VHH binders against DNA primase DnaG (dnaG). Designs and how they scored, part 7

Target 1, 371 residues: DNA primase DnaG (dnaG), of Nanoarchaeum equitans (q74mb1)
Amino acid sequence: MAKFAPVQYKYIIKAEFEIDGIVDREDIIGAIFGQTEGLLGMELDLRELQKQGKLGRIEVEYKRVGNKTIGTITIPTSLKAVETSLIAAAIETVDRVGPAKARFRVKEIVDVRSSKREYIRNRAKELFVQLLSKTAPDIEELRRELEEAYYSKQLIEYGEEKLPAGPLVEKSDEIILVEGRADVVNLVKHGILNVLGMNGINIPKSVVELSKRKKVTLFIDGDRGGELVLRNLLAAGADIDYVAVAPPGREVEELTNKEILKALKSKIPLEQYIKNLRISINNDENKEKYKELLSKVFDTKKAIVFDEQFNIIDEKPLEEIDKLPSAYGIAIDKILDNETYAKIKGKYQLILALDSNVNAQERVITLKDIQ

## First folded at step 1 (VHH)

Design U05 (framework vhh_7ubx_2)
Fold by ESMFold2-Fast, scan of step 1:
Structure U05 (fold): chain B 371 residues (1-371), chain A 119 residues (1-119)
Amino acid sequence: as target 1 above (371 residues)
Amino acid sequence: QVQLVESGGGLVQPGGSLRLSCAASGFTFSSHWMTWVRQAPGKGPEWIATIYSGGTTMRDDSTKGRFTISRDNAKNTLYLQMTSLKPEDTALYYCAIYDSSGYFLPDHRGPGTQVTVSS
């Protein structure tokens, strides 16, 4: 009854053995008790510890291979780590079982408490994530309202026209130029403090003057209105160095931190932007062919490459996009993102995609552009 | 488990109007880009409109004067308001999501709602 009753075990010792003879379980257990007797003092005598329930039943599994007995022993213990380690080491000193030579080696000591603690840690993390997910939309909406009110007060007025601006617009050697006040608020909210806004499509004289003294990145919406703003700036004599474009159909005033940083990192020199725009304007005759290719790739999870006559050369799953040959163009069944662009950059002159989050050096045509 | 269920389709006469709804569940609707796609008999899928998490929209030029995409994040519902319907608008209309990487997920599109424009 009491001899084999489970106690609160803290560790399990697992050891392997090889015995040069035919022996049974009782012989093996007897040798363990007999040969370890006295080695660790009276307090850690294995027979006494088992009688007290501090050492559990020794489980033995073995196989006979020729004249040898090979197997494993499992010993549960309620003792502390130090005492358990001493007992494990003592077991390795067993060098005979009856008349047969023996070797014992400890493979591991398992801490039975570690699994319960790890479950608690992992489950607590899961519950925390679930709590944040369930309440996040409502809290985030309130946070946005409070942030908008707060950051509107952090803006300064720039120039005679009292244009909305971030606090570092005068101090910074580079400025980010945007269309309106709401764009300025959104950028300031996300830590972009060298931003200057205009009063829409009308170009203030202060903007033209400042553009001649600083490096200017024009940050425009991903629509035709943004293109018009650039044309008006150039017509007014503004000195624009770079162009950053929001994702297609998106407005700067609505962008997340990730989208803002992505667009600004993907800014291109003005000359390259104008070159891409000229290519776009001069090739509208191919609009129906772009639509056909995007239709063919849509919902296939593939990319297709084509020649200058729009004949399909090859196709691959999106996972193997890097294995496609260089050609005139590529059509992809996804939104063009920086990860995908890195895999195809420099291989094509034309990229057709469902949408784009990248200001590529190549001409990019999306479903919106097909119209 | 992601689920999308479209409704609001039906038979309508040319020049008529319909409002399609897409009820979403199993994911954080407000954080995802949502799109309407249609497939006419004998043709491939045709993109109609996309609405981003912030509410900004993109629409196909052939329909953008007649169709308006919108969303109600409190109700986890996507809408497509269709006006001045033409026989050419006859198709199965379904909604779909894009994942956070911008990839279109066909397996996360709804079963669709049939729109038939006929006199």
Scores: ipSAE 0.000, ipTM 0.109, lowest interface PAE 24.4, mean pLDDT 78

Design U06 (framework vhh_7ubx_2)
Fold by ESMFold2-Fast, scan of step 1:
Structure U06 (fold): chain B 371 residues (1-371), chain A 120 residues (1-120)
Amino acid sequence: as target 1 above (371 residues)
Amino acid sequence: QVQLVESGGGLVQPGGSLRLSCAASGFTFEYYAMTWVRQAPGKGPEWIATISTGGSTMRDDSTKGRFTISRDNAKNTLYLQMTSLKPEDTALYYCAKFSDLYWGQEYDVRGPGTQVTVSS
């Protein structure tokens, strides 16, 4: 373009005028310089500022209406906001153009850099909301309630019981089975369209029949309610292939996309899940024994070896851990790391430690596991 | 910003084949179900096929056996393989996804589309 504000100007003053006479551009510009001379001191004299390049060329657009001249002026400035505002106010004091009566009114002062700051502000808000929606459980709960109304339109009714389902339940070879409608909505929202809900712990006949024809993954909450659902499914004769579990203390209906995919990728065969449940039940019965042994070893810098009845049979400083006999279990006063594990691997069925950084073949129980 | 760009359209004779592509950017592609939709001159939008995050597909019965939807999550790309094309398949083809609730009031985002014309 031929005429535009250079990037070095910070502000653009836009003012409108009405002059009771026939005048041209040079008359108007002359009046602005002349009428404002001396009002703001020598340092802010408009002619001097223009010579210094701090004030841009004054652009004037006007039309004549009878004996009047009406239009707008545009003044670029590289001055600070305060100085620019003073100049704008001074322009409003112009009351004559030659012999004609005039009135000037500032419409706006445009900050040339405002669009960049507005983009940064808006984009930062968007990025922050995206981060918050993935990491804040209370925001996820609100989102779930709002999306239930919207994504319910994507659901179909399956079977005689009219169960909530994703549109691909019948066409897919694999089914993700969940407890309720809110779970179905959350999975469908995240693009998992082969999901079927059971309307709670009562097992519908349609679910049992479908489970005989499809590969079924049961996706349950990370609490004891999920275990009850599995127990009832098995009692009803359902053919379950895999189990996926939400993170501890979380429900399927509130999971983020990343959490859903992680849980489904970590699904385990039914037989392995049942084996793990039996181990967990046994650990629940013995939690007080684990607490006692960890309490005895804590802050001693020793390892304690115990039998199947949890009776201590030997103890040694951690430096001599390799000299302890093989037995049912060992409790150590340290975090189980790869170096320590190498010294005790294969000697015990149960390892009690303050914490663990090792994926051990033995059952490892830490302070976190017994709280 | 979420962006979808379709390509692969063109002029083909009846019985011909085309492969449409949709390049996705500005969002985590593998976390969303994706859809192909077409709009013929003077008609409203017509759903063609959807593919889930897990790869399960659903197709319109009128294109059964002729169109195949697929995705490549490593390339952030959605595909539509079209075979045995008919004059009635002439339309603007575009891909779509559901937007995040936190991106404003848009619940689906569409690309600008790629034109498919089937004519002798």
Scores: ipSAE 0.000, ipTM 0.114, lowest interface PAE 22.4, mean pLDDT 77

Design U07 (framework vhh_7ubx_2)
Fold by ESMFold2-Fast, scan of step 1:
Structure U07 (fold): chain B 371 residues (1-371), chain A 118 residues (1-118)
Amino acid sequence: as target 1 above (371 residues)
Amino acid sequence: QVQLVESGGGLVQPGGSLRLSCAASGFTFSGYSMTWVRQAPGKGPEWIATITSGGETMRDDSTKGRFTISRDNAKNTLYLQMTSLKPEDTALYYCARSPILYEWFDPRGPGTQVTVSS
């Protein structure tokens, strides 16, 4: 604000000079106009630009030191950066003032609007935060919509699948991988520009390809088991290096800057994350019962349904899995795939399977989990 | 009597590849699930992968997709294709009949030594 120029100037050229003689303001200005005449063509003639109001008055501050005149000149312009730079360079070619030898050197070109733009940038952020701090019905939904509209303009589309991504996903050696577009928008909003989101039901081929040449941190929500998302990525051949987890009950898409930074600082190597999950399952008092049920169903090509006490209720061949009653849990002699999951979704609280390549809502325990 | 004989191990530099074989005899190979397990010096056995009698495969996520288990029922042979080997992969590798996770490990063969170093 303090650098605002109300006469519509965009830039101010500031140059210093040293003249080997005793001269006054009018001599210096005359030399600048005279010696730059014709150097930049008719359109950028300084005298003509001043007549048109595109060049402001030339201010001269000087002192006399012996037989020399030393000082500074200040020239406001309403021209664009390129034209202003050309004029500044032309002024440096002035080598005399009357009979005296002279040297001019540009110290700086001040963008008068730079301070005003910076004020607008910072003040707009403050006002936006103030507006968002006022609670109103559906204000959080409106906030999400406005932020999606604004920050989505900073996103790029990555790969054949047109995946949502931050602008530095290709240039960065490290990638933050998240589940959806809203997660990408939230991370980009908070300055994480090397983020890539997954879309759709299947793991995208572009994600698998990128993971083989980048260091990948998988960043997952805290309100569901990210283990299944990770399993699907690994089953698809993705090379995951680290895992970061949002706080319990929190989704990546709603995290604050502090929460994002804390989660990313607390990321752990993939192998340690898998080991921690196995330790958690190993501390489960029912681990031996999971082993017993999986052992009973293994190599039978059947599914076994059981109650909360782990008593077997019914058994059927895998082809008749949809005919089994709803119960506490089911153990299946196959890898849990999308086709099989569609037949049992919502019927059980616990699924025991040989392995899994689906993101199930139910708790899924596999042979490798009970190691 | 049931016999399992592992082979194909050796010394390899980091980033290299090896293909392990397990020759089975004394039982109907095609009727059983087969498992690869490794054991590093001073450590317990670690499950790597299982292939069912029906051909479905299960693998440990810690290998990051670098290992592939397969079988040839006509030759009564189990395979483990290992790529992008790391020093951490140095261990004795065993094959076993039916699923063997850490607590159920009972090797029938001598194992094959894999050493990854430069």
Scores: ipSAE 0.000, ipTM 0.403, lowest interface PAE 12.2, mean pLDDT 80

Design U08 (framework vhh_7ubx_2)
Fold by ESMFold2-Fast, scan of step 1:
Structure U08 (fold): chain B 371 residues (1-371), chain A 119 residues (1-119)
Amino acid sequence: as target 1 above (371 residues)
Amino acid sequence: QVQLVESGGGLVQPGGSLRLSCAASGFSFSDYWMTWVRQAPGKGPEWIATIYSAGSTMRDDSTKGRFTISRDNAKNTLYLQMTSLKPEDTALYYCAAETFGYTLYSDYRGPGTQVTVSS
């Protein structure tokens, strides 16, 4: 049920006045009623209309300027446009207030309902924009921005590269090294204040230098990206003591307090992490598929390209190896040498070959490796 | 040119000892982790030991104190000291150089040296 006052007035008459004398509100209102009496007939007498509630109270705002009284009057009406206009015109005929000369001029007649419709239009547009700002992609980005802004006030800059760090990086004998700023913010948010983040594509010199003075735990996502970060750190000469890994399918920047503590408590020495990785390679469930693919290319003088499910996509003679598409892997009936590698570098994640004498960025498995 | 050349293999009786060497050239030996791997006839490759650039080592527990990996960075040479050899140790032994291997042969590998343990 609606619980609001009924719309009483349809129009508001606004008029200015200038009176050549010192007068009060009651004088002005009295002159308006008196001077307009009878001009529009008995049915549009202002005093009678006010008594009937069809004309609102006449509001008067005025100030004295020397021997003059100047101001505005506001008259609400529930009358139709024609009658309201007639009353406005009648008010302009008021030429005296008591003994003082006066002049009145109507400035505007406001349609109250028109103003409300304009408000609805403008407010609806504002609310619509607010609703659009709450879409699912924007809300996740906004959450991340708010966390970044709030917890970044607790971060310090470390080293010449101005790396994001927790306030205890210098004071602590041990540090937790993470890949990015968002990881630092999440750890600081959960009370881990001895955290240092790397910033950008290359391993910072400050990280390598600090790693030689501190006990370092590298905290990574448990995916291929984390392994590459570790490889790059070791290639840069960083002294890493332990590795902590986020739960499967989880990133360090999104971990809860319980997940962070569990991962850090389950950290393992670098040597054990590498040993576990080597054991996993020896027990690779795809070893039999590698044998099958190498057997298929053996003695054919061809190369075979395959997808992540080890289905053959294409095959060509070794002379046309450059014409094979990029894919998950390639098997070649050849020793992988620098000349052959130059032709396939960066196109595959896995290379199967009869033998190899090349430093490759990709995982390389040879016939001798799978016996 | 990157080269790894193993030597020191041969025929030895059970309970005997051998010292394997791996001579490296064509890369910054001191910056690489060096690994010994063996492959027995009809079996897959088996990781034995890794020595890191700083000299710390990791060994497979299955060799249980019989094998010792070491390096001489001044000579660019990797060693494997083998004691109390058993017939089960018969295999082709090869060295590998890597910074972080996804496979047993990620970067460079030698052709191997044959070790045969028989009466």
Scores: ipSAE 0.000, ipTM 0.228, lowest interface PAE 15.6, mean pLDDT 78

Design U09 (framework vhh_7ubx_2)
Fold by ESMFold2-Fast, scan of step 1:
Structure U09 (fold): chain B 371 residues (1-371), chain A 119 residues (1-119)
Amino acid sequence: as target 1 above (371 residues)
Amino acid sequence: QVQLVESGGGLVQPGGSLRLSCAASGFTFSSYEMTWVRQAPGKGPEWIATISRGGDTMRDDSTKGRFTISRDNAKNTLYLQMTSLKPEDTALYYCATLGYDYPEIWQYRGPGTQVTVSS
């Protein structure tokens, strides 16, 4: 402790006042010091505490309304909670400023480091649990768990479905719509507070209703699963204005700050996104090969795997799909669901299916895409 | 349109100094409390300092001897003077409004400016 060492404040006292007279800042501060003198003993004298740096500069904001002066005072302190509370109470005893009648009322005492202590408590619990674990988690999974636990406290619940959302969803005229909770956490972590998450493929009514009164940007992963989310939103009657896409092979929940900003800056109008998507499929010189393969597998209850030249390598009943070799692509006689995807994930570059209910990393082409 | 734009970051050697600036527009800058926050690779966000409307400062103990927050209301600019920089100070540095603790209770935040301390 040095005499002139910088002091870090722990609490901020915020009080309102109303004075029945025309006064200025110096009058108000003088009354606070003068009328509190001696009330709390020598060691808590406000002028002396300010001289020592334990009480910060008293900030005064006021407005004159007729013959009245009304406003607020803000007082930072480095003192303990008990001493700060005593000082706050003493300030409320100030009943005059010069010859004018005055009233002071403390509105709040802000704990400047409350959020940091909350983070430390929660983070310490998480680290302790991990220290006692006999199984070492994946490093990326561990990082996501810790960030999820901390930033989830910043989220609010939106609508009847209690959807994960940033705190500015209602206040903002623009909304960033994402698929899941982990996406919301990552965007909030990077300062995007007007984000709203959905719970998977089923489109919540709150999302559809909100989309009609806000400007909505749908922010989707760089895989083909994002296209399914868009299709379902449009089918549900949602009013989407723009589409932003994560870099190829990247998920919104894992994006860095620069990747998020680049994707959002590169957002395009919905109509242009749909046009570009249709052009991409129509310009695919292999479209007729996709039709051929889907026709061959249709109504067979089988899956067939093929090479980059579209030659069939192997085929098996859907019950044995996990026994098929890795190859360029696979065509399946069913709707691609989570259970089926779990068995083929990472084994193929291209998946042909009757339809899809999965957010897949691979390129997925369905009957709807080629009709 | 509220904007906060940080600048002044870059590559610096240990023991060096940098002055970060945050240019504010679209709101009455002088009416807001302003905060600097940083996030290092693999770590959560860390609050550095807050400055009141009147110029009173609140600072984190870990940087209090090396970092100074200040403001120029005439220029709508917030500053962070950093001295005796260490490799541990490598992070993205953000300015924000209405908050003493990151990321809780803030209205606006800038995109950040990268500070890298390496030899």
Scores: ipSAE 0.000, ipTM 0.114, lowest interface PAE 22.9, mean pLDDT 78

Design U10 (framework vhh_7ubx_2)
Fold by ESMFold2-Fast, scan of step 1:
Structure U10 (fold): chain B 371 residues (1-371), chain A 121 residues (1-121)
Amino acid sequence: as target 1 above (371 residues)
Amino acid sequence: QVQLVESGGGLVQPGGSLRLSCAASGFTFRNYAMTWVRQAPGKGPEWIATIDTGGSTMRDDSTKGRFTISRDNAKNTLYLQMTSLKPEDTALYYCAADYSFWTGEDLYTYRGPGTQVTVSS
């Protein structure tokens, strides 16, 4: 549970510098902190990040050539790729060290954990193969395990951007689109071979192009970042058919086989996802309105329909629910079951009910949801 | 009253740099995703970058290596750092809260009047 601790750095920024003067390590480090102060806002202040243990000790290696100091700096960080890239760019803006003119240029950003995960994966496979050579396993189970191992190592690079992809991305009529390489690896390990990753920072042109030729399911984390990915995909002109969402607080890269299958089976059309997202934005503000409407219908054996301002338009006994007009929402004095849902499906954006036994396409809010 | 005020624009030579600021007031800045958009004369709006409440960013391919979006929640300010500027970057630059290009969905909550950037010799 020390995922973000300094000892568990995720990236190492390596930059080269040339300074037109005689300076030492502390002068260089002081200039980096001083000149980047305020450039990225307070949350990404280098001194504050170092105090929090999110930025490691800045290591400086240099040599003096005449009246110049030339060398490299190394900065470990436990921050995400985006924040690390912002810090790297900010370092390039350092143009002075004391009175001396300076230039900094980022050479590379090393993903420390990707290197360690790659070693573990390769070594685990070697050990597994060695173990298999000494046993007499079930042949059918062994075949399946070897297929999974083979496809995990057969990740391909897709398009000009060299995006991480499963081996069946070109052959399949359906694509599962995920944010990053770790998501691709997890899905391929679980036998999902038609997966494409976006490298998590920008929307690649290859993704937009492919989305117009394939049926696309966007599989996102159960957090705000997933929604932002969808918004940027749509802004870039991508053609998304379905959205699948990981459980709240879970990342696609960490999901079990059962969680992956459940999320993919529960995928919803893009249009429905957008409607649900819009309704969710209002949920906190309208919680008392939902409670009021459910209280009004409770123990009446009626259904009431209401507009977007939560004004009651009409009401009827539950026996006549099919006679109610289409509107923004409906509140019913019963448990939403398959029979009742069949009568109101597609007529409302929001359904308020005492409880629900139905996997509805509409947003359903029950008494339990407004506690 | 909600207000967004962009600043930092001006005349700059090709290859130069500018840092744009967007000062927000009248709403809880830290609770909104923020976006930079530009519009050149006679052209439609072009999305540049979005930064969410957690600091995660997304950028347009054409500017991704040259432009960086950031925010300072304590100062209620959004920033756009622009480097290696080209004549094609000449435009009016806007900041917006929850700006979306969703088909059929206009999710503009707030939008500023813009700051002019002109890249010319």
Scores: ipSAE 0.000, ipTM 0.113, lowest interface PAE 21.1, mean pLDDT 77

Design U11 (framework vhh_7ubx_2)
Fold by ESMFold2-Fast, scan of step 1:
Structure U11 (fold): chain B 371 residues (1-371), chain A 120 residues (1-120)
Amino acid sequence: as target 1 above (371 residues)
Amino acid sequence: QVQLVESGGGLVQPGGSLRLSCAASGFTLDYYAMTWVRQAPGKGPEWIATITSSGSTMRDDSTKGRFTISRDNAKNTLYLQMTSLKPEDTALYYCAKGPYDLFTSHMDYRGPGTQVTVSS
């Protein structure tokens, strides 16, 4: 019944005092009530709060040491934290007990409910484990839903572009760079907290800047889309140290813990990954077609454009390279430099050149690559 | 500011040895791969070797077994030990920050180079 419910105290104020005189408990309590009267307004008058049961009895423990009285007071309160703090501060303003000079100092305000909150935390964990241990398709679906929500909550937004990231991306000396948000969620779910995802088609400035001060492993899917991601990162000026590749036909976002750890342990230096791609190009079924086209332009001072079947569509002197139509590919009788690249950028999927001084977004194959 | 300064080049007889050094400033080597590249007169740049931040090395097949890339992170210095030098090794030798772009032969940051001349 509400009429017989005891007032539940929420906080206990503990203060120490030193009084330059011989005083009794009642003198101390009287000084506290008397000197705080009116300081906090009518609603927080200590005597009235005690009558209403919102303040408990003031407990006083003291020792007399020579001509001094030294001790502690304990005041239970059912008020909110703000009101309790105001009362504690008001008690510190008590500077006399009768004719004696006094000083009061709050040691602590104990939250009586802190132990109950710790119990709730521990018990909730136990109940959650019980729920997860139940066998049923519905329970397994609920588990996946709760885990997904929980691990998505562990993500932070990184940089001005608000990129999806694990909570340790800034604090870690190494980062794992992945293509998308789903990849980040899967890695965070498996305990990899130093992961950063790219969002959209353009390489974010935050990724380029972070890559210059961190050791970066690019973790890509087991398909050929990863080559394009790497080229775009390098073209944007990103500093990539290692490449990790998911198993063939597998996407990072769907990997198991075992697959993730195996891929990351098998990471290779960027330059070795690129060298392996060059070797792959040399074993490409189209290698002989690349050789034929480069041989046809060699020492001609021309550029040749060709279709996906490697049929020549058009040719022009190098001086007129900007007049050539867009096509599948172009072969040029020169070293690909920044000036030439500016004229052909975005017009072809494949560029064949004698050599290259440019970090191009397109696939570039040189004489050196096919020898 | 990133700065790389190569040293240790000079005139050497065929079969001789040289040790090139690359002093790095404006950044710490610890987290970066480092590369050696050479350029002979009238020719384009040729990749020699790369060493990763972990110490793993990659070398061009023509110099493999004769050249050794190494690093001393405490001294912020990269090295290239060259043995059994041949006249065709005559070139200006550059160090570069980061991996060599094997697709485009591009280098983001490189030093001014040190000249190596192999002749009798």
Scores: ipSAE 0.000, ipTM 0.121, lowest interface PAE 20.0, mean pLDDT 78

Design U12 (framework vhh_7ubx_2)
Fold by ESMFold2-Fast, scan of step 1:
Structure U12 (fold): chain B 371 residues (1-371), chain A 118 residues (1-118)
Amino acid sequence: as target 1 above (371 residues)
Amino acid sequence: QVQLVESGGGLVQPGGSLRLSCAASGFTFSLYGMTWVRQAPGKGPEWIATIYSGGETMRDDSTKGRFTISRDNAKNTLYLQMTSLKPEDTALYYCVTDWYEGSPFQHRGPGTQVTVSS
C-alpha cells in the first residue's frame, strides 16, 4: 500500500544482532519472520502486517567480523505503542539464523511523531518571541483596550463615590490602594482582587474611612507623583500601614506580574518610607540652603522670596504675603494652611514652611523634613 | 547508511550571494521533509527553513526575505539560495532531515562554512 508513506509510521524499532555465522540480509529477515510466526497470534503476524503496510521494510546493516555477522535492524510500524512493544519483544526471541546461533536486542523504539512535536514546540516558541518583538505601538494600545474591557467586568464600585475596586475589597482584611482605575484593572488582571482605586484628584472620604478599619498598602508609581499622593492621603487623615513602590520610571498600570509581586513583597512600613524620604532630602545638595532660608525667616513673622541661586529678592510681613513678587521660591514663618496657600498658589516653584497641612502643587519642604 | 553532504559555502563579501547544496543518499529523499540550520561559533544551532515532501516551506522571519529553500527530488538535492549576505550570516550551515526510516529523527551532515567579510 503506497498510502503508508514514512510520515504515517508511528514508531521505529531499532535492534542490534550478533550471529555466529556468515549470513546475508535475506537470511536475517527470513529468520525474523519465521521464528516470530505465531508467537503473537495471527493478527500480529509480521508477514501479514508488512503486506497490510502496517510494518515497513526491514532495514538491515551488518559487518562481518571473522566468522560472525554483527549489525542492526530497523523496523518501522504504524501500530500502537503496545503492539509495537510486543513485536519488539518477539524479535528478541530470535535465537538462530539458519544453522547459526543469533542474539537480538532492542536498543530503542523511536516515536516518529516526536521530532514533529519537538519542531512544533520549538518553532511555536520562536514565533511567539518574534511576535512580541515586532508588536507595533498601535497594536499595544489595542491590546490594552481589549484587556481593560475584559478585566473591567470583574471590577465593582465601592462607596458613595463609586470608586473602581476589585471584588474582594470589602471582604478582605487587607487592601491595596492605588491612584487610578487603570492601576486597579492591571492588578485585577494579575489576580490582586483586594485593590481599591482613587480618582487621583481629591482623597475620597470612603478611602479614609476604609483605611481606619483595614490594613492598607499604598502602591504608588516610581515617580514624584507617588509622594504627592501619600502626602494628600495623610493630610486627609488616612491610616496607611505600608508603602509599595513601582520600579523607577514605571507606572503601576503597566507592571508585569513579576514586578507587581516583587513590589508588594518589598513593601515597607509607612514610618520607614517617611524616614527614607527625609534621608533623600538630607542628601539634597541644596539642603543647607533650605536650612539657611528657614532659619532666616524663623520667628520673624515674615515671608522671604528668593531666586534660583537662593538670593533673597524681597521680604514682607505675613499679613502682606500677597504683595510679594513671583519668583523661584518663598519661605514663610508659619504652618502652610489653605488660607496662606490661596494667596501664593502658582507664584513659586518651591515653598519652605515650618509645617504644612495643604495639598500644594509646588514642592513643599518643612522644618520636619530637614531636622 | 543515511548520508548528507553539504557544499557551496565559502568566503563572500557583504551584499553577496551563495547557493548551498545538500546531496542526500541512503533514503528515499522525496518522501521526507528537509531542513537547513546554521551554527555560529559560540552559539547554539539556529533553524533557517524547512521544505516538506509536498514542496511547502516554512522559513525564519529574520532571513525569509533573503534566503530561499528549494529541492530537486530527481537529484536527491536540497538547496539554500542566500542573497544580500551580512557578516552576521557567518556560520557553519547544516542539512538536516526532520526524520527518516532507520535513524533518529535528526540526521545531520558535516556542514559547509559560510564566511561573510571583506
Scores: ipSAE 0.000, ipTM 0.091, lowest interface PAE 20.0, mean pLDDT 79

